# VH-VL binders against Uncharacterized protein B0403.3: the designs that were tried, part 19

Target 1, 247 residues: Uncharacterized protein B0403.3, of Caenorhabditis elegans (q11077)
Amino acid sequence: RRHFGDEYRINTPACDIVCEGQWKSEFHANFHKIYDTEYFEIPLDTAIVKNRANLKMFCSSTIQKYSCLRNECKIQRTPWSAEKHICVGHFDNFDRNINCLSLTDKYVQRECSNVCNSIKIEISQAEIDRMAEMDFSRQEKSEFVEQNKHCNVIACYQLCHEYIISKVCIDSAVAARSVVKSYYDSYLEREYTELNKDDQDELYSSFCRRVTPGQDENEFTANMTRYNNLTLDRMKNDIRSVFSILD
Key: E = the ipSAE of ESMFold2; O = the ipSAE of OpenDDE; V2 = 0.75 times the mean of E and O plus 0.25 times the DockQ between their complexes.

## First folded at step 5 (VH-VL; framework fv_enfortumab)

Design d2 (from a9 with heavy chain T107Y, light chain N92D; at its last look DockQ between E and O 0.15; V2 from the best seeds 0.00; counts 0 for: pae E 19.2 > 2, placed apart)
Fold by OpenDDE, look of step 5:
Structure d2 (fold): chain C 247 residues (1-247), chain A 122 residues (1-122), chain B 107 residues (1-107)
Amino acid sequence: as target 1 above (247 residues)
Amino acid sequence: EVQLVESGGGLVQPGGSLRLSCAASGFTFSSYSMNWVRQAPGKGLEWVSYISSSSSYIYYADSVKGRFTISRDNAKNSLSLQMNSLRDEDTAVYYCAREGTSWGEPYYFDYWGQGTTVTVSS
Amino acid sequence: DIQMTQSPSSVSASVGDRVTITCRASQGISSWLAWYQQKPGKAPKFLIYAASSLQSGVPSRFSGSGSGTDFTLTISSLQPEDFATYYCQQTDSFPYTFGGGTKVEIK
């Protein structure tokens, strides 16, 4: 998990580690879970969206962490994180939609996890050819495959979560879907931002570029639009099939 | 049992040509990438060429680029190496080797033929 | 190209000895490294990939370790049949490259 970068440390060495440690300790105390091993960012963890009280408790601790970073460590800017997104950036949105999130999260944790971890993730021949053309090493190919898999899984979760929201949250579906979409989009965006290096930009599949906000399409990715849309359609079909009982 | 049998080696003059073959059996040949590796007398191993299962991807060592051509016939379970413009330094035992791998798995040469000897000499 | 530096070029040892062979890559190759054994007049035989044995029939006395640039093949207790030349190979990128080899011979 990438919450802090060394480049953001300004003053006291390990100050940010102390702040993070306190936060994790409070998390454990509050939720009886170990953050690093038992907490899930994708999808939203039931622990924090179970109810408004849990959300507030989580965010109270999170705010303290960032207060610590700012005031004690003199770190003014921090990278995006799931907790920062939820508690610092979009707390009101999450709070307003907590009922929907609470209702849908149990389905997401069970059914979406099953669907999204069982989907067949393929790489197109065109992508394979491109990797060959660019003379990717085996390591680079492996990284490409891994990243592509990650993008596919995240995209699947997003689609599944949004689908469930549409089925379960009748009155607040639009707002809740927007909140969830923003979360998943930001998550992918952050992943790409952190992993994006000038010499590794080509390690991103056309699919990843398709599903990640802020990614520029090149000629190759544009040509892959139909293929990528078909992939998304397959995901949608799989999701719909699993949740057909909700119809 | 997996078997790779090289043939086509012999004595050739500098500038000459030779075609090596590797006959594969005991496995689904069309599912595996194949390689040529050579070993000069008393020297170490040198990778020569790679060809993917579908022949879509081919790679050569710089020392043989433009002179050697790797190919395969999956219907005949055969791997070939056309060697043109042969040089003294091409003298070696030539091995065909199967590359065992899949996505997420290691790449290595899991089976080797016994080799065929190529001697380039005036 | 990735250069593979293998050391020592030769080692004299006795049966029962611990033998260590090292291979260094000129750049990081993660775990994309294979070890081979070659006996005189025979084709190379695959032994171990990176830190794990993937070939059936390879005795447990053979072990591999390392990642990135530095790798080690260890024979915990040399047996008579282990006298041979050993090669490392990187499979990270083309061109594939081998180490110079290490001849394990009788002391």
Scores: ipSAE 0.020, ipTM 0.556, lowest interface PAE 6.7, mean pLDDT 89
Fold by ESMFold2, look of step 5:
Structure d2 (fold): chain C 247 residues (1-247), chain A 122 residues (1-122), chain B 107 residues (1-107)
Amino acid sequence: as target 1 above (247 residues)
Amino acid sequence: EVQLVESGGGLVQPGGSLRLSCAASGFTFSSYSMNWVRQAPGKGLEWVSYISSSSSYIYYADSVKGRFTISRDNAKNSLSLQMNSLRDEDTAVYYCAREGTSWGEPYYFDYWGQGTTVTVSS
Amino acid sequence: DIQMTQSPSSVSASVGDRVTITCRASQGISSWLAWYQQKPGKAPKFLIYAASSLQSGVPSRFSGSGSGTDFTLTISSLQPEDFATYYCQQTDSFPYTFGGGTKVEIK
């Protein structure tokens, strides 16, 4: 899933693999999940935020991993990761909102997964025409389509989780929604950054740009705002429909 | 209306050469990848060659590599197939086909010409 | 190269019959398969892309299914105008390969 790029390595590749391996072993022991095959950064893993004890347990081992990378491997920069975001960058925000986030666990696991795995994912005719006009290779078309699907699923999970928060967390809903939004925004920023390093900027769809901070949905395909609004509105309606019992 | 009209077929001796043309109209030719497909008498379809909209990518079936050359002139809305060192097994109806896609799905040939017949007699 | 094996090579059926045509790919091609209809003396006509998506104007009695290596084209109630040869084509990788064709004859 992840590796540390050349700019993030000063020492040998084996050192960072050891730091990560120890962390993965602790994850398996603590959460009974094999990290490489049973943990996914999307959606935000609700077992980690199920209660304050789980959050602290996850973050204790995570802080040790990043200390290992810095002190033993001399790795000065690391790309964004879910564990770094939660434990190093935003721990106070997650901890302050843990009571709200823990209430959302069952809904994210079941209802959000059901909705977001069944959404219809479309690419506009305007973007299809652009791919043809730019003479995309088969590989480039495939990557465009798969990245677009990925962005749609991420947007769905974010909207679904924020909707649940609004329905089950009265006093802390605004702050908790911001915590969830920040997580997904940062994930999407990493996706774009990795794509842009390979000079593949044109493979990032208009919808991906719409949901990624700092991107222009109309940069490569003009007049996409209405289309993307309709896509998001359909997602919101699908989400509202499956959670009608909370109203 | 999208139209593709092949020309340049005929009778040729083994080892000879022939140049096929496909005239395109009714669509923006320079935006589409193009293909040649052939069909021997009484036989099925065989893909022959592909050229991308800018000519940046060109592919051939193994049976024609080194003997056939696909090209296009986007200013004249024309596709060409230069066929050299022709053999009896090259006898077929040759179709030009526009490669389309619907909503980012993989390639398919949405419009075909009516074909031009190449006969290589031995 | 990916070989496409199409079965049967020929079928005789009556108007109203259900006809099923099978394509098998020698390697997995996900759903990157198209179906074409060719009537005698005419160029092929595009029917189905992505294994199961009907082109506009294709009658709803035509349907496609399958993924991976095994694909089918079904005509739910055969009509006189459906007399033709049907071809599958994989579009997963070059060279784009066609099946051998299935000739559908109305008795």
Scores: ipSAE 0.000, ipTM 0.398, lowest interface PAE 19.2, mean pLDDT 85
ESMFold2 (binder alone), look of step 5: mean pLDDT 92; pTM 0.935

Design d3 (from a16 with light chain S30Y N92D; at its last look DockQ between E and O 0.01; V2 from the best seeds 0.00; counts 0 for: pae E 14.9 > 2, grease 19.9 > 18.9, placed apart)
Fold by OpenDDE, look of step 5:
Formats: sequence, structure tokens, C-alpha cells
Structure d3 (fold): chain C 247 residues (1-247), chain A 122 residues (1-122), chain B 107 residues (1-107)
Amino acid sequence: as target 1 above (247 residues)
Amino acid sequence: EVQLVESGGGLVQPGGSLRLSCAASGFTFSSYSMNWVRQAPGKGLEWVSYISSSSSYIYYADSVKGRFTISRDNAKNSLSLQMNSLRDEDTAVYYCARESDYWGEPYYFDYWGQGTTVTVSS
Amino acid sequence: DIQMTQSPSSVSASVGDRVTITCRASQGIYSWLAWYQQKPGKAPKFLIYAASSLQSGVPSRFSGSGSGTDFTLTISSLQPEDFATYYCQQTDSFPYTFGGGTKVEIK
């Protein structure tokens, strides 16, 4: 999912498209990957966290993109994006922790992907009942389920990534974990912020609200805390089980 | 291989009763919602009833409400339709159909049985 | 209840012909529409969903289009095995409802 809103266009409509296109072209030239189809925001792509040089190369192009947006398109504010978070907002943090990120990346890409794509994702009966009570259409139910699945997978990746960091990086684990946590949290926050239109707030599961920063808790979500914690614990157990060799 | 096999059809007089069964195999039956669909001779398809995977939600067509009862036994991979107070217009081939999963996929009937024939006649 | 109006009720066509079947919902159903194919004496078979041109196991000559209330099933080049009755179905809300069907017959 790419986050670039039309609402931030100030100059010619094509200007930001040009900036984005140049960025993607440069990405392809540098990494020999097509950004739209071969780059992964979750988890952090090996292309950019493989080593410090790759990170710098990625962020150099990214900074150029945003320079283009500011200077050529006269766009002063842009929406959150993964690349913006990494390169504009938190480059120093990523740079300082690149050793840990590069060291753990192979495990995240392989083992975390396996674990998080194989977890059993469930919707509580309480949620099902609530949807029925609110007379959700099939469309709404489908969207609810899809969003719930999505945030479960992301939450799993975050937990898995943080776990691996704690086991592998040791001395730098605290700092690296913070960086990764911030990234995942921001990603989820952005995802749901964009989807959190007045009429669609009900499409977020209590679990998604539990794992996404900045989400409001209501009585129903509060009552689901135990269930959601159990879900998270299940994820943690699965992760620990897979990485038991690291103990 | 997913299989749905209906049984229980037959000839019955108006006002009579029949119980249809659908035996499911080749998939995790308890994970899927199930439906009954019927087709009168030479006519189109008519949805009859829906039952969720856990039986928590059940729906009926107005034409059969109060007369038909859908149920399932997940332990036996079986779907049932108890039909009471049968009418001439209930004459049809009855199909059990599996509904596609709800994980962001569209809802449709992805697998059908071959049907069992119910004939209501005096 | 959502009424599904399917047209035409029947169509005569030849092998190689382009066939178009329309389904109209009495109210908006987004993309919650499925198409089925039924041959004589057989159970219906799921064909494609809403505006899909790619479905596993379905020949590429079948395509669906539309959203909201108006939907179309297109057979780009009719084959001998395509002579059958086709049904649309909305799965937006209960009660589920089918179109009246379209019989594709050989000319």
C-alpha cells in the first residue's frame, strides 16, 4: 500500500507524479527492483536495510523526491509514508541501528514471514455478534474481516521483528527495537487514519484498535482487552516456538 | 476434493414432511457457511436458507419461513433441512451449496451438490 | 428484498459469437454479484464474480463487468460447451436472490 494523497497537491497535478516517477525510476536503477511490485514496506525490505550503503542510497533518492515536491511542486506538507518515515523523519535512528537491522533482516524476511502468514486469525464471537447487531452489510463484514486480518499480520510482524532484535542484537536491542516499533506503529496508525472516515470507524476490530496507536477505546473494545491480549500472546508463543533455537 | 452429496428427497403429499441431508467431505466443514438452493422444474434458482459455520446465524427465504428448519452437525460434516407443511410449490431439486470464505473474498457459492429431488403431489 | 432482473431471458447465438447477458439489481449491491453456469440436468457451477475477467478454471472468454446496480457477463467468443443457462446472484444481503436466468441456445 502506497500513501500519497491528492489532497496535498498545491501546484500542477502532474508535478508530484513526476517527482514520484523519478523516485521510482531511481529506485529501480539502484536496487533493480520495481518499487510498486517488488518492494515491501512490511517488513522492512532487505533492499534498504541490507547495509548502511543501501540505506543511504535509498534515502538519498527519497530526500530528492521530497525536495522535488517542496521546491518544484511547492508542496510543503505531504502525507506519511514508509520512505518518508525512514528517510525524512528518522534517518538518524535507522542509520545508527543499521547493523542490527541488517543482521536481523534475514530472519525477519524468512522466519517472520512464514510465521505471520501462517497464523490463525480469528474474529471473536463478540465481534461477530456486534456486526450482526449493527446490521453490517456483506460488504462491511468483508471489509471488517479484511482489515482485521491485515492488522493481525502486521502486529505479528512487529512482534516477531522485535523478538528477533531482542535475541540477536543484544547490546543495541533497546534502541533498534524502539526504531522498529516506531515504524510499525506509525504504519498502522497511518493505515487506519486514512481509513478512519466518519462512516467507517465501525469497521475496525477491537484487536486492530488495540494494536494501533491513537485509536480510541470504547466500552466494547475495553471489554475485549482480555481476548485481544490472548491473541497477542498466541502470536508471541508461535514466534517463540519458531525461534526457540535462538534461546 | 470438495464433495457435497444431498439425500432425502422423494415423493410426499401436501402437508407432509421430509428431511434433506447434505454430506460434506474434502474440506473443513465447520469453517464454512452453508446454503440450500432449490430449483423448480423448468424454473430458475431460488435461495432457500443460510446457516453460518457455527449455526449462530440462520436465514430463510420468506417462502419457507416457519416451515423449514436448517441445521448442521459439524462433527458429522452434515447439513440438514427439515421441511414441514410441504406445498406443491416446494417441488424442486434441492441443492446444498458451500459459501466461499469471508477472508476478504467475495461471497458466492463455490461448490454445489448434485441435488436431491423433492416432489410434492397428491 | 433485492430484485435481480436478468436479460435477455434467452439468446440464440452461433459458435464464435459475442454474447452479452445483463443483470440489474433493484438497489446498489456494490460488487456482490456472482455468475453461475448451469447445463441441463446438472447443478449450477460458479463462473465468475462481478467485474472479474480472471477466475481460476474459467476460460478467458468469460468476463464480468459492472458495479452498483448494472452488471454484465460477456462471452467474447461462444464455444460449443458454453450453451447453457446462466444466472446472476446478489450476495449483498439476505435474502439472497438470483436473476431469472438466461438460456444461451444454439442458433
Scores: ipSAE 0.011, ipTM 0.516, lowest interface PAE 9.6, mean pLDDT 88
Fold by ESMFold2, look of step 5:
Structure d3 (fold): chain C 247 residues (1-247), chain A 122 residues (1-122), chain B 107 residues (1-107)
Amino acid sequence: as target 1 above (247 residues)
Amino acid sequence: EVQLVESGGGLVQPGGSLRLSCAASGFTFSSYSMNWVRQAPGKGLEWVSYISSSSSYIYYADSVKGRFTISRDNAKNSLSLQMNSLRDEDTAVYYCARESDYWGEPYYFDYWGQGTTVTVSS
Amino acid sequence: DIQMTQSPSSVSASVGDRVTITCRASQGIYSWLAWYQQKPGKAPKFLIYAASSLQSGVPSRFSGSGSGTDFTLTISSLQPEDFATYYCQQTDSFPYTFGGGTKVEIK
């Protein structure tokens, strides 16, 4: 998991620490959870989507945090964060779909977590060959493998949640899936941005690019479309098999 | 190969009843939502009814609500449409359509049967 | 209910012509629109999902565009097998609704 505050903690630690500290304290008071160890961006945290009251409670304190950062710390732009996405950028979309998100959350937390934490993640021979041709260090290979695993897990959670929405929601399924898709798309865009801030673009795998908006799966390793299609098909089959009891 | 085969159409008097069925093969029927779509002679397509894969969610067009009942038997790979209180305007070819899986893309009807004809006439 | 208005109702065209068909939704449907082709006496055939994505096996002369309320199907160079009636369908909300159809016929 990654949390807000990476590169911005250096220049005004007292100010942004106060804003964030208040927010974390309210999270603990409202949800009886310690933010640093019990808040999860992937999958979407169960406390937030439990019901409309929880969504509003979380977002009331979140809006206050970002007002504090803007007005007290003079931080005009912040990097994407899960709480900012939900509460500042897309609150109306989450609120309109909260009933569906609440209904599907138990399946995401149990069934999707079971499937997505157990998926088989492989790296194609083409990507292995590229790492050798580009003379990746041991550390670079490790970062590539770990980032690729992360992208596979995120894609799995997105596919699984959208599948459940399609099977069980009584709201417009299209709007609810769009909310979930927007969340995971933005998360992946942040993953790419964070990786590329040190000019490490080549460490972003073909599969990561396939599932990240605006990226080309063939940019560093050619002819990957069939391999990535098979990876996604395997995920879909695994998801279907877990939910065959329901549908 | 995905196949959908409708049956049960025929000539019926106004006020009568008819039961349509759709036999599915070549795919895991219990994993897909299903729809009925009709087309009156010389007219366009009209969506009639939807049933989710588990039968938990069922929707009808207003024109048939209260008169038609959609159902499915996942053990027999069959979809049904019970049509009661039939009217002249129910005369149409009735198609069984499979709804695609949504995997980041909008729903659409990717496979259709060839249709069965219902004629409501005295 | 979302009403789908398709235009024109018919178009007369020659082989090789470019044909454009429009579909307008009565409210925003994002990109949740499909296009179907139907020949006389046959079931509809699926062509395009998500407004612009071609189904496997559909010739590249077919293209779709649009989002929100205004959508277009284009056939860049009409072939003899393309004379048919074309329908748009919204899948944003129940009831799923179709446009009235556009008959593409030989001139």
Scores: ipSAE 0.000, ipTM 0.427, lowest interface PAE 14.9, mean pLDDT 85
ESMFold2 (binder alone), look of step 5: mean pLDDT 91; pTM 0.935

Design d4 (from a52 with light chain N92D; at its last look DockQ between E and O 0.01; V2 from the best seeds 0.00; counts 0 for: pae E 14.4 > 2, placed apart)
Fold by OpenDDE, look of step 5:
Structure d4 (fold): chain C 247 residues (1-247), chain A 122 residues (1-122), chain B 107 residues (1-107)
Amino acid sequence: as target 1 above (247 residues)
Amino acid sequence: EVQLVESGGGLVQPGGSLRLSCAASGFTFSSYYMNWVRQAPGKGLEWVSYISSSSSYIYYADSVKGRFTISRDNAKNSLSLQMNSLRDEDTAVYYCARESTDWGEPTYFDYWGQGTTVTVSS
Amino acid sequence: DIQMTQSPSSVSASVGDRVTITCRASQGIYSWLAWYQQKPGKAPKFLIYAASSLQSGVPSRFSGSGSGTDFTLTISSLQPEDFATYYCQQTDSLPYTFGGGTKVEIK
């Protein structure tokens, strides 16, 4: 999935594609993975958080990409992306916490993946009825459910990741959790920003709005607070159950 | 075993009223959308009414709007259809049908009752 | 409202024959279409969702295809128990609407 929008192209249309291609090629060369198919943004891929060297390698290439975009393509503004967040926006934070991230990534990728891909994703009857009342087509309902599932899984990953950090990193937990939280929050925010087209705002569940920064609550979503909190509590309980051995 | 059993059908004069009931068992009734579908003698299927799990949303076919009232009692696992101002064209076998949960997937009527016959005749 | 046009109204076939029933929606309904089988004096039975999601207990000889406006139910090899009336239904939006039905008769 490309995170570049056509609206950000200023000069040669293919220039950004060239920059991106070079970046992906370097990624493959460095990590022996195909970025588009073998790299995972959620959770943070072990390839880049394995150690400080890998992080630096990843970010070196990333900086080159953005240099290419800026200098060659004359693209000054780019949308949010995972690599941009990590390497351009918050490199120091990730670097300072790389020990914690590297220490916890195996648990996140293994246990969090298991628990978060196994959670029961529910939609409240209130929301079901609301969709009906709003005359949602089945397609819209499907999209609603898919988005809801997506953000539930991401929220679960975030909770799980933060939980593991709190259990494993001890003294550096606060800082590391902040870094991870910022990443996940930004990820969700970007996802919803991209999906938030005119007349589609109602396709977001109250839960997704609850866990995504920058999302405004309406009367309906406000009324769903208890339900959404219970959902989060269930996630937390499931996570705690899985990691009970860390207590 | 999922079971839907309709009752309340019978012979009624035009302008009369009937109340159909559907008794549900074998599943969590309160979790499912319910529908009424009818079939005139020798004719096809016609959707009549829809009610959401919590009864918060109700929908009727144009042919029955203002005359029929769908309701449910989740505590009793029952679905009802109050039919007023009955017409000859309302003569049909009436089925209650459970609608599958959508959850992002297409829905369909996965279980049907045996039907109850309503005959409107002078 | 979405109109569902089902064809043919009836088809005569023999055991072993391939039977194809078509359903056309007046507007795009994506894949939100269900097929039902009804035997005389019985309630309809769900068969298959538009794109080959078989209901438990439905023989594999039944298959569905199509998307958008045109849909097809195929019985690859008609069996004696398959003689019945078949209906399509759009489940894309309320009011739900059914096709006119196709009666599969013995030739």
Scores: ipSAE 0.000, ipTM 0.496, lowest interface PAE 12.2, mean pLDDT 89
Fold by ESMFold2, look of step 5:
Structure d4 (fold): chain C 247 residues (1-247), chain A 122 residues (1-122), chain B 107 residues (1-107)
Amino acid sequence: as target 1 above (247 residues)
Amino acid sequence: EVQLVESGGGLVQPGGSLRLSCAASGFTFSSYYMNWVRQAPGKGLEWVSYISSSSSYIYYADSVKGRFTISRDNAKNSLSLQMNSLRDEDTAVYYCARESTDWGEPTYFDYWGQGTTVTVSS
Amino acid sequence: DIQMTQSPSSVSASVGDRVTITCRASQGIYSWLAWYQQKPGKAPKFLIYAASSLQSGVPSRFSGSGSGTDFTLTISSLQPEDFATYYCQQTDSLPYTFGGGTKVEIK
């Protein structure tokens, strides 16, 4: 028989869980890190960008995961993910810029993390007023505030990494900044896609829309461009201050 | 005994919304992919959507993409289909179906619910 | 999308007759094909996976064959409980598409 009853199938893992588990086990074996607790998508993890060998090793196992999903699980379309972006969609760009990404990684992991985890994040009075006008529930207010904070931190990491690339990578800076921008743009697009699953467009802050490609910062709260420009300018000044020894 | 029971169907005007539910029992729900299939009156079967065990992989037929949202709650053994912007063409019996795939073998739908009727008119 | 063309759309037959239903895919699908039986007012019932593998409890008078693009379901000796509509389904590529159905009726 090829089919067993549910008693005999108890605790057999689903196909997608097996593909993911194999990938996570290989990550642990190769990088000596537990994926679920020690890998971070923001900023780009040191394990991936440390050198070309690490990038190739991570992407070899990632390609195997997506082959497993397609061939064993019949999952033909997969949503955007950080590892798919790096290894399937943009490997050549990451590979060509790995020296710059590796060289800047130490500044991203320490200096950028220090500044971006300490930025002051405020919600404009215009957006506070909109939340009141639309009768946001306690849960909706919390989701709005937390997503806005997340967008501010992501934008900070992007600006900080691009800044360091410009100071350190010289001739390769333009290409490397493009790789970093593409990653953070795509990450933000995924963040908004996840929030839009239930048609909750009004829970997206103006700042979040400003930093997400294809979004209108004035869609739900008018006249926000100057406020958002000032927010970004403050981030840039904080970043420059942390790296004053390089200026 | 594997059982799938759909609910939430009814009469709705074009442009309206409905949420369908499928209650699962008699098997380890979190170990299986789940599907929605519909059948318009007097017509054949049309696959609508599926969701993987962890909800990491979700797909829709082109006819419903952007309007329907599949979800699952593994703690409650329930599958859901949120249907928005309903059209006359969405009138059908909606079935939930369990996908039973042995690793490396072709997929098929081994258990189906009784169906719930959605009527979109006037 | 993979189109599944099922023939005939209906067949009129007597108890004891041999019935053959065909299903043709618009492109190769290996053996990723399932067959279902549906009686009026009821949900579909799974019969065959992988083109030829019978589900446990399905009578041996049912058989499936084929690979690539051309598939058949055969009922070797029709019984009263076999009068129903039969559907093929490809499971090679999303969207999973069904054939148009074959209604097996009493002559």
Scores: ipSAE 0.000, ipTM 0.473, lowest interface PAE 14.4, mean pLDDT 87
ESMFold2 (binder alone), look of step 5: mean pLDDT 92; pTM 0.934

